VH-VL binders against Riboflavin kinase. Designs and how they scored, part 29

Target 1, 134 residues: Riboflavin kinase, of Devosia riboflavina (a0a087m355)
Amino acid sequence: MGIRLSGCVIHGDKRGRKLGFPTANLSIAPGVELPPDGVYSCIVWLPGQTTHHGATASVGNNPTFDDVKERRVEIYIHDFDGTLYGHELNICLLTRLRDMRRFSGLDDLTGQTERDVAQSRAMLAHHALTGLLP
Below, E stands for the ipSAE of ESMFold2; O stands for the ipSAE of OpenDDE; V2 stands for 0.75 times the mean of E and O plus 0.25 times the DockQ between their complexes.

## First folded at step 14 (VH-VL; framework fv_roconkibart)

Design kl05 (from kk03 with light chain K35R; at its last look DockQ between E and O 0.56; V2 from the best seeds 0.55)
Fold by OpenDDE, look of step 14:
Structure kl05 (fold): chain C 134 residues (1-134), chain A 119 residues (1-119), chain B 112 residues (1-112)
Amino acid sequence: as target 1 above (134 residues)
Amino acid sequence: QVQLVQSGAEVKKPGASVKVSCKASGYTFTDYYMNWMRQAPGQGLEWMGWIHPDEGGTTYADKFQGRVTFTLDTSISTAYMELSRLRSDDTAVYYCAREGDYEGYFDYWGQGTLVTVSS
Amino acid sequence: DVVMTQSPLSLPVTLGQPASISCRSSQSLLHRYGRTYLHWYLQKPGQSPQLLIYLGSNRASGVPDRFSGSGSGTDFTLKISRVEAEDVGVYYCMQALQWPYTFGQGTKLEIK
């Protein structure tokens, strides 16, 4: 069970990269229905690969950043340090971890991101053990 | 060399809006956050917010929420700050500044734009 | 919001003598990864602010080595080993750990 999405990787915010959590923004086609805003545990298939990678995804217009009209999908791919700009990625959102929230600063953002990634990894491990991965 | 060139001084009536421009050159415009500050006459510096030049996402200080708008024209490497519903205490020099290396420090500043609000 | 408190607000200094400016934050500016988000600026008369020190102790490009930044947690100091005439202006500390970014009140350095 999960929500499948696909999109081309585009440039995005680089603060996460500076903090050790480089994210990839996915350009989702217009008209595609997105799941509720929030942070998700997810899996991603890299170009040309049949095996998936674990990831942490955010869906929505980040409340920390105002005047963002379009909902965005950003993913942090665990244990991956490559560049994916211009590539099409397929992802599957699995477990919703939390609502989107406004951060008070870099430390708050970093701390929550660490927790999100840890929870995502835990959920992925659980799905793998129980055979619940799509 | 990196340069930020702002638009000229403005004189506005209370209740009006002002839009200040900041043209960047000497670097890749979309690679650095653009921040806005202001300084009332004889006063200190006040941070207003930032805009991400690639995504266009903005963060405003609460004091200016609903009254300030940051925008971009990436085709000409220009950032804009519009402040509406002006009042006398908005009289200040407004600065654009590049945030260096995403570390919250401003390594290059515009020359400033004086905005005078008076009836 | 993080409150930044500078002292003194006025700093008359004799040429060639050292100067010291204190900056205190209402909360620690130490990021969990070890970086300190405290920066110093100088605004010379009639000019835009210019970066002096970033991340607590790093001198910006072109800044003379007579300028130094130190401190940790909530207490920071900007030092000038030998004040020169070109050092006249208002010095600001700024925190960038929390949003909104906040500045100190400024310290006006003048030559006696």
Scores: ipSAE 0.542, ipTM 0.863, lowest interface PAE 0.8, mean pLDDT 93
Fold by ESMFold2, look of step 14:
Structure kl05 (fold): chain C 134 residues (1-134), chain A 119 residues (1-119), chain B 112 residues (1-112)
Amino acid sequence: as target 1 above (134 residues)
Amino acid sequence: QVQLVQSGAEVKKPGASVKVSCKASGYTFTDYYMNWMRQAPGQGLEWMGWIHPDEGGTTYADKFQGRVTFTLDTSISTAYMELSRLRSDDTAVYYCAREGDYEGYFDYWGQGTLVTVSS
Amino acid sequence: DVVMTQSPLSLPVTLGQPASISCRSSQSLLHRYGRTYLHWYLQKPGQSPQLLIYLGSNRASGVPDRFSGSGSGTDFTLKISRVEAEDVGVYYCMQALQWPYTFGQGTKLEIK
């Protein structure tokens, strides 16, 4: 089920941490085809673990130039506040919650992030995900 | 001691480009957004946008979208601002500034770089 | 864009007297988590701007306690309890709740 990806954590979003949604940025191999841009409900396996965490992910482009595109995968792992820099995560993208959009400011970003996470948690509560392996 | 040191003044002709550097020291470069502002002679401050050294993501004020590019060299803790297709009303002092605690305030500023655009 | 309007634009003050600068925003600067994204800077003659007050009322490092910021929503005030010669320069308010960040037009403080 879903779309399986793996990648190395290269850095985190410090703004997200201030807002209570620390994220991990994943380095995905250049040849890997990513799903359409958007925000996804997903599950992740931490290094060495066979049980999963719920998560909320964004898949999008680097905004710097129209003709130069870098795809980004950023993950907020629900109920987790640990150090993963330099470690590989295995993830499964499940439900696409919305398109990427431009925000008008910090309050807009905060409110949308709250809604995304709430929606991701609700979706995960309705799935039979127990026992899935990395 | 946090310090931002910018490159020296430049004189350019209309239609040219300019690239201003901002070398950071005294803190972990990848922990903070770098912002760029400008100030035309005798005028107020204008925000141009930001870049995050760790994320690499940029946001440009709409007025500059398509003419400005922010880049980084994290190996030497340096941020760059390049403004292209210069015109006379781009004459200004350009500043880099560190964004404190991701709360949108600029706690440390570079000394400024005067860019003069004249024929 | 959020418009920031400062008053007065020119502020002559006698040394040792109080000064007050007003800043009004076209939209509320109160974030849903309760922070106010209004900051103040001083640009002394011939210098780059320096942070004075952040998040409405917090003094930046090294700023004397004669400076204070207050207000919320759309109306903000910077006060100097006793103006000193080193306080001359242009004061700017800036909002950082909405993107783009925007500055007020500046208030030039001068000694009479």
Scores: ipSAE 0.550, ipTM 0.830, lowest interface PAE 1.7, mean pLDDT 87
ESMFold2 (binder alone), look of step 14: mean pLDDT 93; pTM 0.954

Design kl06 (from kj01 with heavy chain Y52H; at its last look DockQ between E and O 0.51; V2 from the best seeds 0.53)
Fold by OpenDDE, look of step 14:
Structure kl06 (fold): chain C 134 residues (1-134), chain A 119 residues (1-119), chain B 112 residues (1-112)
Amino acid sequence: as target 1 above (134 residues)
Amino acid sequence: QVQLVQSGAEVKKPGASVKVSCKASGYTFTDYYMNWMRQAPGQGLEWMGWIHPDSGGTTYADKFQGRVTFTLDTSISTAYMELSRLRSDDTAVYYCAREGDYEGYFDYWGQGTLVTVSS
Amino acid sequence: DVVMTQSPLSLPVTLGQPASISCRSSQSLLHRYGKTYLHWYLQKPGQSPQLLIYLGSNRASGVPDRFSGSGSGTDFTLKISRVEAEDVGVYYCMQALQWPYTFGQGTKLEIK
């Protein structure tokens, strides 16, 4: 049902971290087909763990940050504050929440991120209740 | 301590391109956004955009979109600003500046690079 | 774009006297998490700009306590309690809440 991806956590632009939404950038292997650009609710398995965590993922080139030809996958892991650099993560993209958009500034970015995370949490909760989680 | 050293003055013809360098030292180059501003003679400051040396992500002011390109050489802690299709009103001092602590303020500036565009 | 409007544009001051510069933004610079993204710079003659105040009221390293920043929302003020000769230059306010970052026109402080 969901789209499974795997990648090594690499450094990002860290802007979201300052806003309270630290993201992990996943280096996806070349040739792996990515879903359409957008923001997704997702689940992630941390290294050595069999239980998944809820997350919010973005796929594509962020229109606010231009001249990046490589499509990126970034995930914000809900209720997690650890560092994962260099680790391999497995994720499953579940529900596409919205298109990628250009932001006008930090407040706009923060507000939309809050909405995305809230919606992601709601979708994950719904999937859990309906048994739709992988 | 922290220093940003820019390349020397440039004189260009209209329609040409100019590439200004900004070498950083005294801090971890990849940990801070690098911003570019310019200042026409006798005028105020104008923000051009930023680049993150780690991710390579860029944001350009709409005024320069399609005409400016920020690039990096992280091996030598150097940022570059290239402006193409130059015109006379591009004559200005161009500055690189480090964005401090991801809070949108510039705590360290380069010495500036004068770019003169004339026929 | 957020328009930053400074006043006055020219500020002649007698040594030892206080100075005040106003900066107004076309929209609020208060972030929802409480930070105010308004910064002040000084560009001394023949030099690069230097940071004076960040996030509305915080003095940058090495900046004398003669300088203070205040304000909220759309109205901000930079104050110098006692102007010294080394304070001559052009002062700029800048907003960093919205992209693009935008500067005020600059206020040229001169000694009478």
Scores: ipSAE 0.464, ipTM 0.847, lowest interface PAE 0.9, mean pLDDT 93
Fold by ESMFold2, look of step 14:
Structure kl06 (fold): chain C 134 residues (1-134), chain A 119 residues (1-119), chain B 112 residues (1-112)
Amino acid sequence: as target 1 above (134 residues)
Amino acid sequence: QVQLVQSGAEVKKPGASVKVSCKASGYTFTDYYMNWMRQAPGQGLEWMGWIHPDSGGTTYADKFQGRVTFTLDTSISTAYMELSRLRSDDTAVYYCAREGDYEGYFDYWGQGTLVTVSS
Amino acid sequence: DVVMTQSPLSLPVTLGQPASISCRSSQSLLHRYGKTYLHWYLQKPGQSPQLLIYLGSNRASGVPDRFSGSGSGTDFTLKISRVEAEDVGVYYCMQALQWPYTFGQGTKLEIK
């Protein structure tokens, strides 16, 4: 069921937090297979917890210094506004909502994020994931 | 105090590349986008793009896509802009600027770097 | 791209008199969460630009209260209630709602 990943939160997205969608960037171990680039509905378990939160994640390229690129997972945990820096998260990517795309500006980005989160919540409600464990 | 100090003026031939540095001090470097602008002699300002100093994510104006590269060295709080395949109409003063509070305004600017491209 | 149009392009003023600069955008600069992404800068002779007004009407730190910004949607105004010699330079509006960010063509303010 879905794609299970774990990773350490390496930094948050300060712009996302300003816009009401605080995100965490996860470092994924080298050699772990990532799914195709895109935006996903997912669930996440916080450290030490067996109950999950709904979430919306993006999987995509992240530029590195020296023109070498790496892929990472950026996750917005629904209904959660806390700090996770340095903590390990377990996640399960469920439904791919869309491809990555370029945005024409801040309003476009904000609107798409709202739609992604709404779609993610709808998919999670449909899937009846109560009681699922890490 | 917040300061952005850029590298010195450059003279280049068409077809060459130039790399301008922008050293930041007086703030947490990873909290702010770094933006690059240019201003041709006697002309207005033109936005070239940004880099997020924490994630390294970039956005380039389409006009420069494929010719410009923004990079960072976060250990010395320095941003770089490299423009390749220079043309005479790339002659301009190039500015770095810090984006305040993720709201698209530039509250601190570097002093500017004149790049002259002439045959 | 959002086109930013300033008027006038040249603005000679008498010291101590008011001045007003207009900026029009080709698209609304109002974000869905209610902020207006229009900013103003002054570039004094021989200097880099400096921020005057951000998000439509907020004065940047250290900017005198004789500067004010107003407007909504597509029409914006920068006002100087009493022009001083230090206000000489080129004023630029800039929109930051859409990417690329775009500047107006500039308004050169001079003391006559």
Scores: ipSAE 0.615, ipTM 0.849, lowest interface PAE 1.3, mean pLDDT 88
ESMFold2 (binder alone), look of step 14: mean pLDDT 94; pTM 0.957

## First folded at step 15 (VH-VL; framework fv_roconkibart)

Design km01 (from kj05 with heavy chain G56S; at its last look DockQ between E and O 0.48; V2 from the best seeds 0.64)
Fold by OpenDDE, look of step 15:
Structure km01 (fold): chain C 134 residues (1-134), chain A 119 residues (1-119), chain B 112 residues (1-112)
Amino acid sequence: as target 1 above (134 residues)
Amino acid sequence: QVQLVQSGAEVKKPGASVKVSCKASGYTFTDYYMNWMRQAPGQGLEWMGWINPDESGTTYADKFQGRVTFTLDTSISTAYMELSRLRSDDTAVYYCAREGDYEGYFDYWGQGTLVTVSS
Amino acid sequence: DVVMTQSPLSLPVTLGQPASISCRSSQSLLHRYGKTYLHWYLQKPGQSPQLLIYLGSNRASGVPDRFSGSGSGTDFTLKISRVEAEDVGVYYCMQALQWPYTFGQGTKLEIK
């Protein structure tokens, strides 16, 4: 079983969007305990939908961009191109894939993001087969 | 008409701090990264870092890490660059520049701010 | 850091003649998705730098078609087909694939 979180969607990394990985930040309520920093496979329920989508989530600050002092939850929803800004999303973090890391540039960032997404998809498929999805 | 207007020239003593402002107009301030560069007299350009006005996220070149601070006042579409512990080799023209379409190029530049550090 | 090397550093040109500036990077500037993160700027005397070419070969808005950028990988060239008086200044290449962004030394174009 994973870690359930809820939050309102705010703007994500626009540079990532240019690289094909549009993300959304979730405004998590104060006092909610977050799991350890890292990248996670996760599922997300879109507004008004009962079916979940696969996603890749990051928890923590961004070491590369040092843009946030506080810990944030940022998600990339797989195979989804809609706009969710201002909507409340429910997510479930499933498997921790790796630690947060610094990147040397766009290609490094892109490459790791692709690997993260691939690993996330693989883990989600595994959870589906084993009946571990909520 | 995109414009970046920077604050006026500064003269500082070694060890002091300087804060340069960059007021943006003609576009949505929070939609573009703001970068900072400097140019010593008769020398080339040096990148200092960027700030994301949407999230207030910053990235500094290692050379300036711990000594430079980028900040914003989004209510007046203004970015700030503060450099502390000034030394003579910090004497330069400092530029703010908008990063175009998140592709690492700077399509609009401020007019520059000369910062002179001398005892 | 990626080292950007320009040549020549000084470029005297006769009006109406072509000019060529080379820029070499210490590592490839080709992103895996096909974009080349090499940009060119011109800093005219007493002015701020201005964008000339972005992503290797795209002319910025308002840039005359006598300017062109070419190259791939680690070798890039800025060409001016017919130099005009207003082209005097220092030209810089810059890479934006790796952080930190880094500039070439600059090439000072002057009229003979």
Scores: ipSAE 0.722, ipTM 0.897, lowest interface PAE 0.6, mean pLDDT 94
Fold by ESMFold2, look of step 15:
Structure km01 (fold): chain C 134 residues (1-134), chain A 119 residues (1-119), chain B 112 residues (1-112)
Amino acid sequence: as target 1 above (134 residues)
Amino acid sequence: QVQLVQSGAEVKKPGASVKVSCKASGYTFTDYYMNWMRQAPGQGLEWMGWINPDESGTTYADKFQGRVTFTLDTSISTAYMELSRLRSDDTAVYYCAREGDYEGYFDYWGQGTLVTVSS
Amino acid sequence: DVVMTQSPLSLPVTLGQPASISCRSSQSLLHRYGKTYLHWYLQKPGQSPQLLIYLGSNRASGVPDRFSGSGSGTDFTLKISRVEAEDVGVYYCMQALQWPYTFGQGTKLEIK
């Protein structure tokens, strides 16, 4: 079931926080294989906890100055608005909801984000997630 | 206080490229999008796009896609705009501007860089 | 692209009198969460543009209260209750709801 990853929150998506979807940007260890780019339903565990939160994740590339591409995992934890910077998160990417796409503007971005989160919540409500551990 | 200082005026031939720098000071460079605009002589303002210094993500106006590249060097708080395959109607003053609160307004502007494309 | 149309394009005013500049967008600038993404700038002669009004009606820091912005949807107005000599220049509206951001053509305000 899904792809298990862990990483430290480096920074949040500041625009996403402004729009009501505070995301965590995860530092993933070098050499770890990520699934195909896209938006995923997922679950996340905070340090020391065995209960999980539902989440919506974005997997994509991040260009760099050294022509080295760094693939990124950004996570919106559903119903959670706490401080995540510096926390180690364990996550499990579950269902791929869609490909990454470009947006025509701020309203398009927020509308798509709302739909992604709604789809993630719906899929998580139907999964047998009891007993999953970090 | 917040200051954006751009590189000096440039004179170019058609077909060349130009790279304009914008050095930021007085704020945390990675907390704000950097936008680029231009203004042809006697004309209005035209938005070219933005770069997010935190993620290096870019958005270019379609008119400039394929000809413009935004880059940055966060170690010296500097953004760059490079425009290639220049033509005479690219003659303009080019501005960098900081975007406030991710709300699409530009609260601080560079002094402008005149790029002249002639002959 | 969202087209921004300003009126008038040239605005001669008498010192001390009110002035009004209209801006119309080809699409609503109201975001689904209730903010209006319409901004105003002044470019004084020989200077870079400066922010006057953001998100429809908020005055930027240091902008005199004789400037006010109003409107919503597609029709917006910048008003100057009493024009001063320092107000001369070109006024631009800009929308920031859609990408690309787009500016109006500019309104040149001059003292007559």
Scores: ipSAE 0.651, ipTM 0.850, lowest interface PAE 1.0, mean pLDDT 88
ESMFold2 (binder alone), look of step 15: mean pLDDT 93; pTM 0.955

Design km02 (from kj05 with heavy chain P53A; at its last look DockQ between E and O 0.52; V2 from the best seeds 0.57)
Fold by ESMFold2, look of step 15:
Structure km02 (fold): chain C 134 residues (1-134), chain A 119 residues (1-119), chain B 112 residues (1-112)
Amino acid sequence: as target 1 above (134 residues)
Amino acid sequence: QVQLVQSGAEVKKPGASVKVSCKASGYTFTDYYMNWMRQAPGQGLEWMGWINADEGGTTYADKFQGRVTFTLDTSISTAYMELSRLRSDDTAVYYCAREGDYEGYFDYWGQGTLVTVSS
Amino acid sequence: DVVMTQSPLSLPVTLGQPASISCRSSQSLLHRYGKTYLHWYLQKPGQSPQLLIYLGSNRASGVPDRFSGSGSGTDFTLKISRVEAEDVGVYYCMQALQWPYTFGQGTKLEIK
């Protein structure tokens, strides 16, 4: 079963929210091995809950301030429109959907995000994930 | 009232670097992208890139990639643009501008900073 | 990069008369969710640019209603219904759908 991770929500993505894909940006501890950069289908447990939500995540490098490199996970939780700033999330990355890529603009970004979420939802609908715990 | 106040004019030699500051007031600094533009004397406007004031992520126009760096000091609501390896065709007025509502329009602009590069 | 082409580049106009500035993009500026990412600015002599119109047709705060924006796809127009002395300056269109953001060459409006 996929790769289990946890991280603190370090900020919300206000542009993503405006485009209909509110995301949480997570800081993952430096000692944790992340899978290859890319976009993943995943599941997420909200703080204090044992039931999960479907999600779509991207794994990639984050900007640094003092040569410290930190890889972050940006998560769109399906059918959830809240912010969890400052809270710890538990996630399980399941299927790698694609490589990270650069976008030519807002329309390209929006269209790819729609396709990623649709593919993530389809993958999750095929999985027997009922009863999984954080 | 929203204001963007930039640092004063600079005269530089070719090969040097310049760092222009842009101090914001009258709004929540971290809620908006900050963009940088330049305008050579008598010429049009050229977009250089943005910085997300919330998380520090940057995008640079390819023309400036490798020579420009955007940074922030959120404790004083200030954005910075540093341009290195200056050459004569970098002589321009440099502007910071706030991006409205994440929709790519610039609703408030700094007063501009003239950077002159001459031997 | 998206090329933005303005016409005319120089626009002498009689005070009180209408003015019209054309802006054409090399690609559609219509986002899949229906917004048009075309903006207009005025740079008065010796000043920073100021926003006039955003997202095709929305007037920015404090902009007089004699200014209007219209157009779709790749063809856009800024209209001034009655030119006043304070309207002199250089008008720029800018697209913000594609990266990098790009500006038109500018249209210099002068009272003749």
Scores: ipSAE 0.617, ipTM 0.848, lowest interface PAE 1.3, mean pLDDT 88
Fold by OpenDDE, look of step 15:
Structure km02 (fold): chain C 134 residues (1-134), chain A 119 residues (1-119), chain B 112 residues (1-112)
Amino acid sequence: as target 1 above (134 residues)
Amino acid sequence: QVQLVQSGAEVKKPGASVKVSCKASGYTFTDYYMNWMRQAPGQGLEWMGWINADEGGTTYADKFQGRVTFTLDTSISTAYMELSRLRSDDTAVYYCAREGDYEGYFDYWGQGTLVTVSS
Amino acid sequence: DVVMTQSPLSLPVTLGQPASISCRSSQSLLHRYGKTYLHWYLQKPGQSPQLLIYLGSNRASGVPDRFSGSGSGTDFTLKISRVEAEDVGVYYCMQALQWPYTFGQGTKLEIK
């Protein structure tokens, strides 16, 4: 079924943007329980839209950049190039793909990100076919 | 005109701490990562790490992990580098430098801050 | 860590003559998207380092066209077509593909 979360988009890691994977950091309300740290396939509803988009989400700290002092939710929305700062987003985390890891450099980061996105897309396609999407 | 202006020279005893400031101007401070390097007398350059000026996230070279701390005061567009448990081989000129376009190159540098550690 | 090796470490040059500095990395600096994360800096006597070439072959703002960067993979070269007095200083290559960022030893260019 998935884990539903909601949060306001705030600024985050800008390095991913340069690599073609701009992420949106979600400010999750205090007291909301987050799932285990890791990378997830997910769906997101853009403001004012009823149709969801596929996305790849990360939950937890960033062990590579230490940019996150506290557990955070970051999402890369597939096939979307808009700006969402200040908007409230609803998301649903579906399948956990992997643990968080430290990267050795830009190429390592890029390669894993590509694999994550590919796996996320595959999981989303599977959920769509099996009727598991909310 | 982008400028990075660092604090003045420091003289410290072994075991002490030093905090160097780097005030930025001429650009949006929070839009760029700030990196720190040092250069021992007559030696080459050594990268220490970076800080995300937007979120305050830091990455330190392993050599300095646990001994260096990068911080910010965004209200005055200033980055800080604090190095603790100083020893003689920490004597160096310390530089702050802006990372250009998140591509790992430093397009603007501070004037450097000499930190001398001696008994 | 990626090891950066420059040669020569000392480079005496006659004014008006060309100069060439080599930089070798212990592993490829080519990103899978095609960018080469090798940068060159010049530190003039008594000054802070200044960006000279970025991403292999791009001249930084204000850098004269007598400077050029070339190379790929693990072997890179900085060339000065006609050395001028103001070119005296220490040149550094730096890789930014792997963390930590690492510099070459530096090449000291002097006028004969």
Scores: ipSAE 0.561, ipTM 0.862, lowest interface PAE 0.7, mean pLDDT 93
ESMFold2 (binder alone), look of step 15: mean pLDDT 94; pTM 0.958

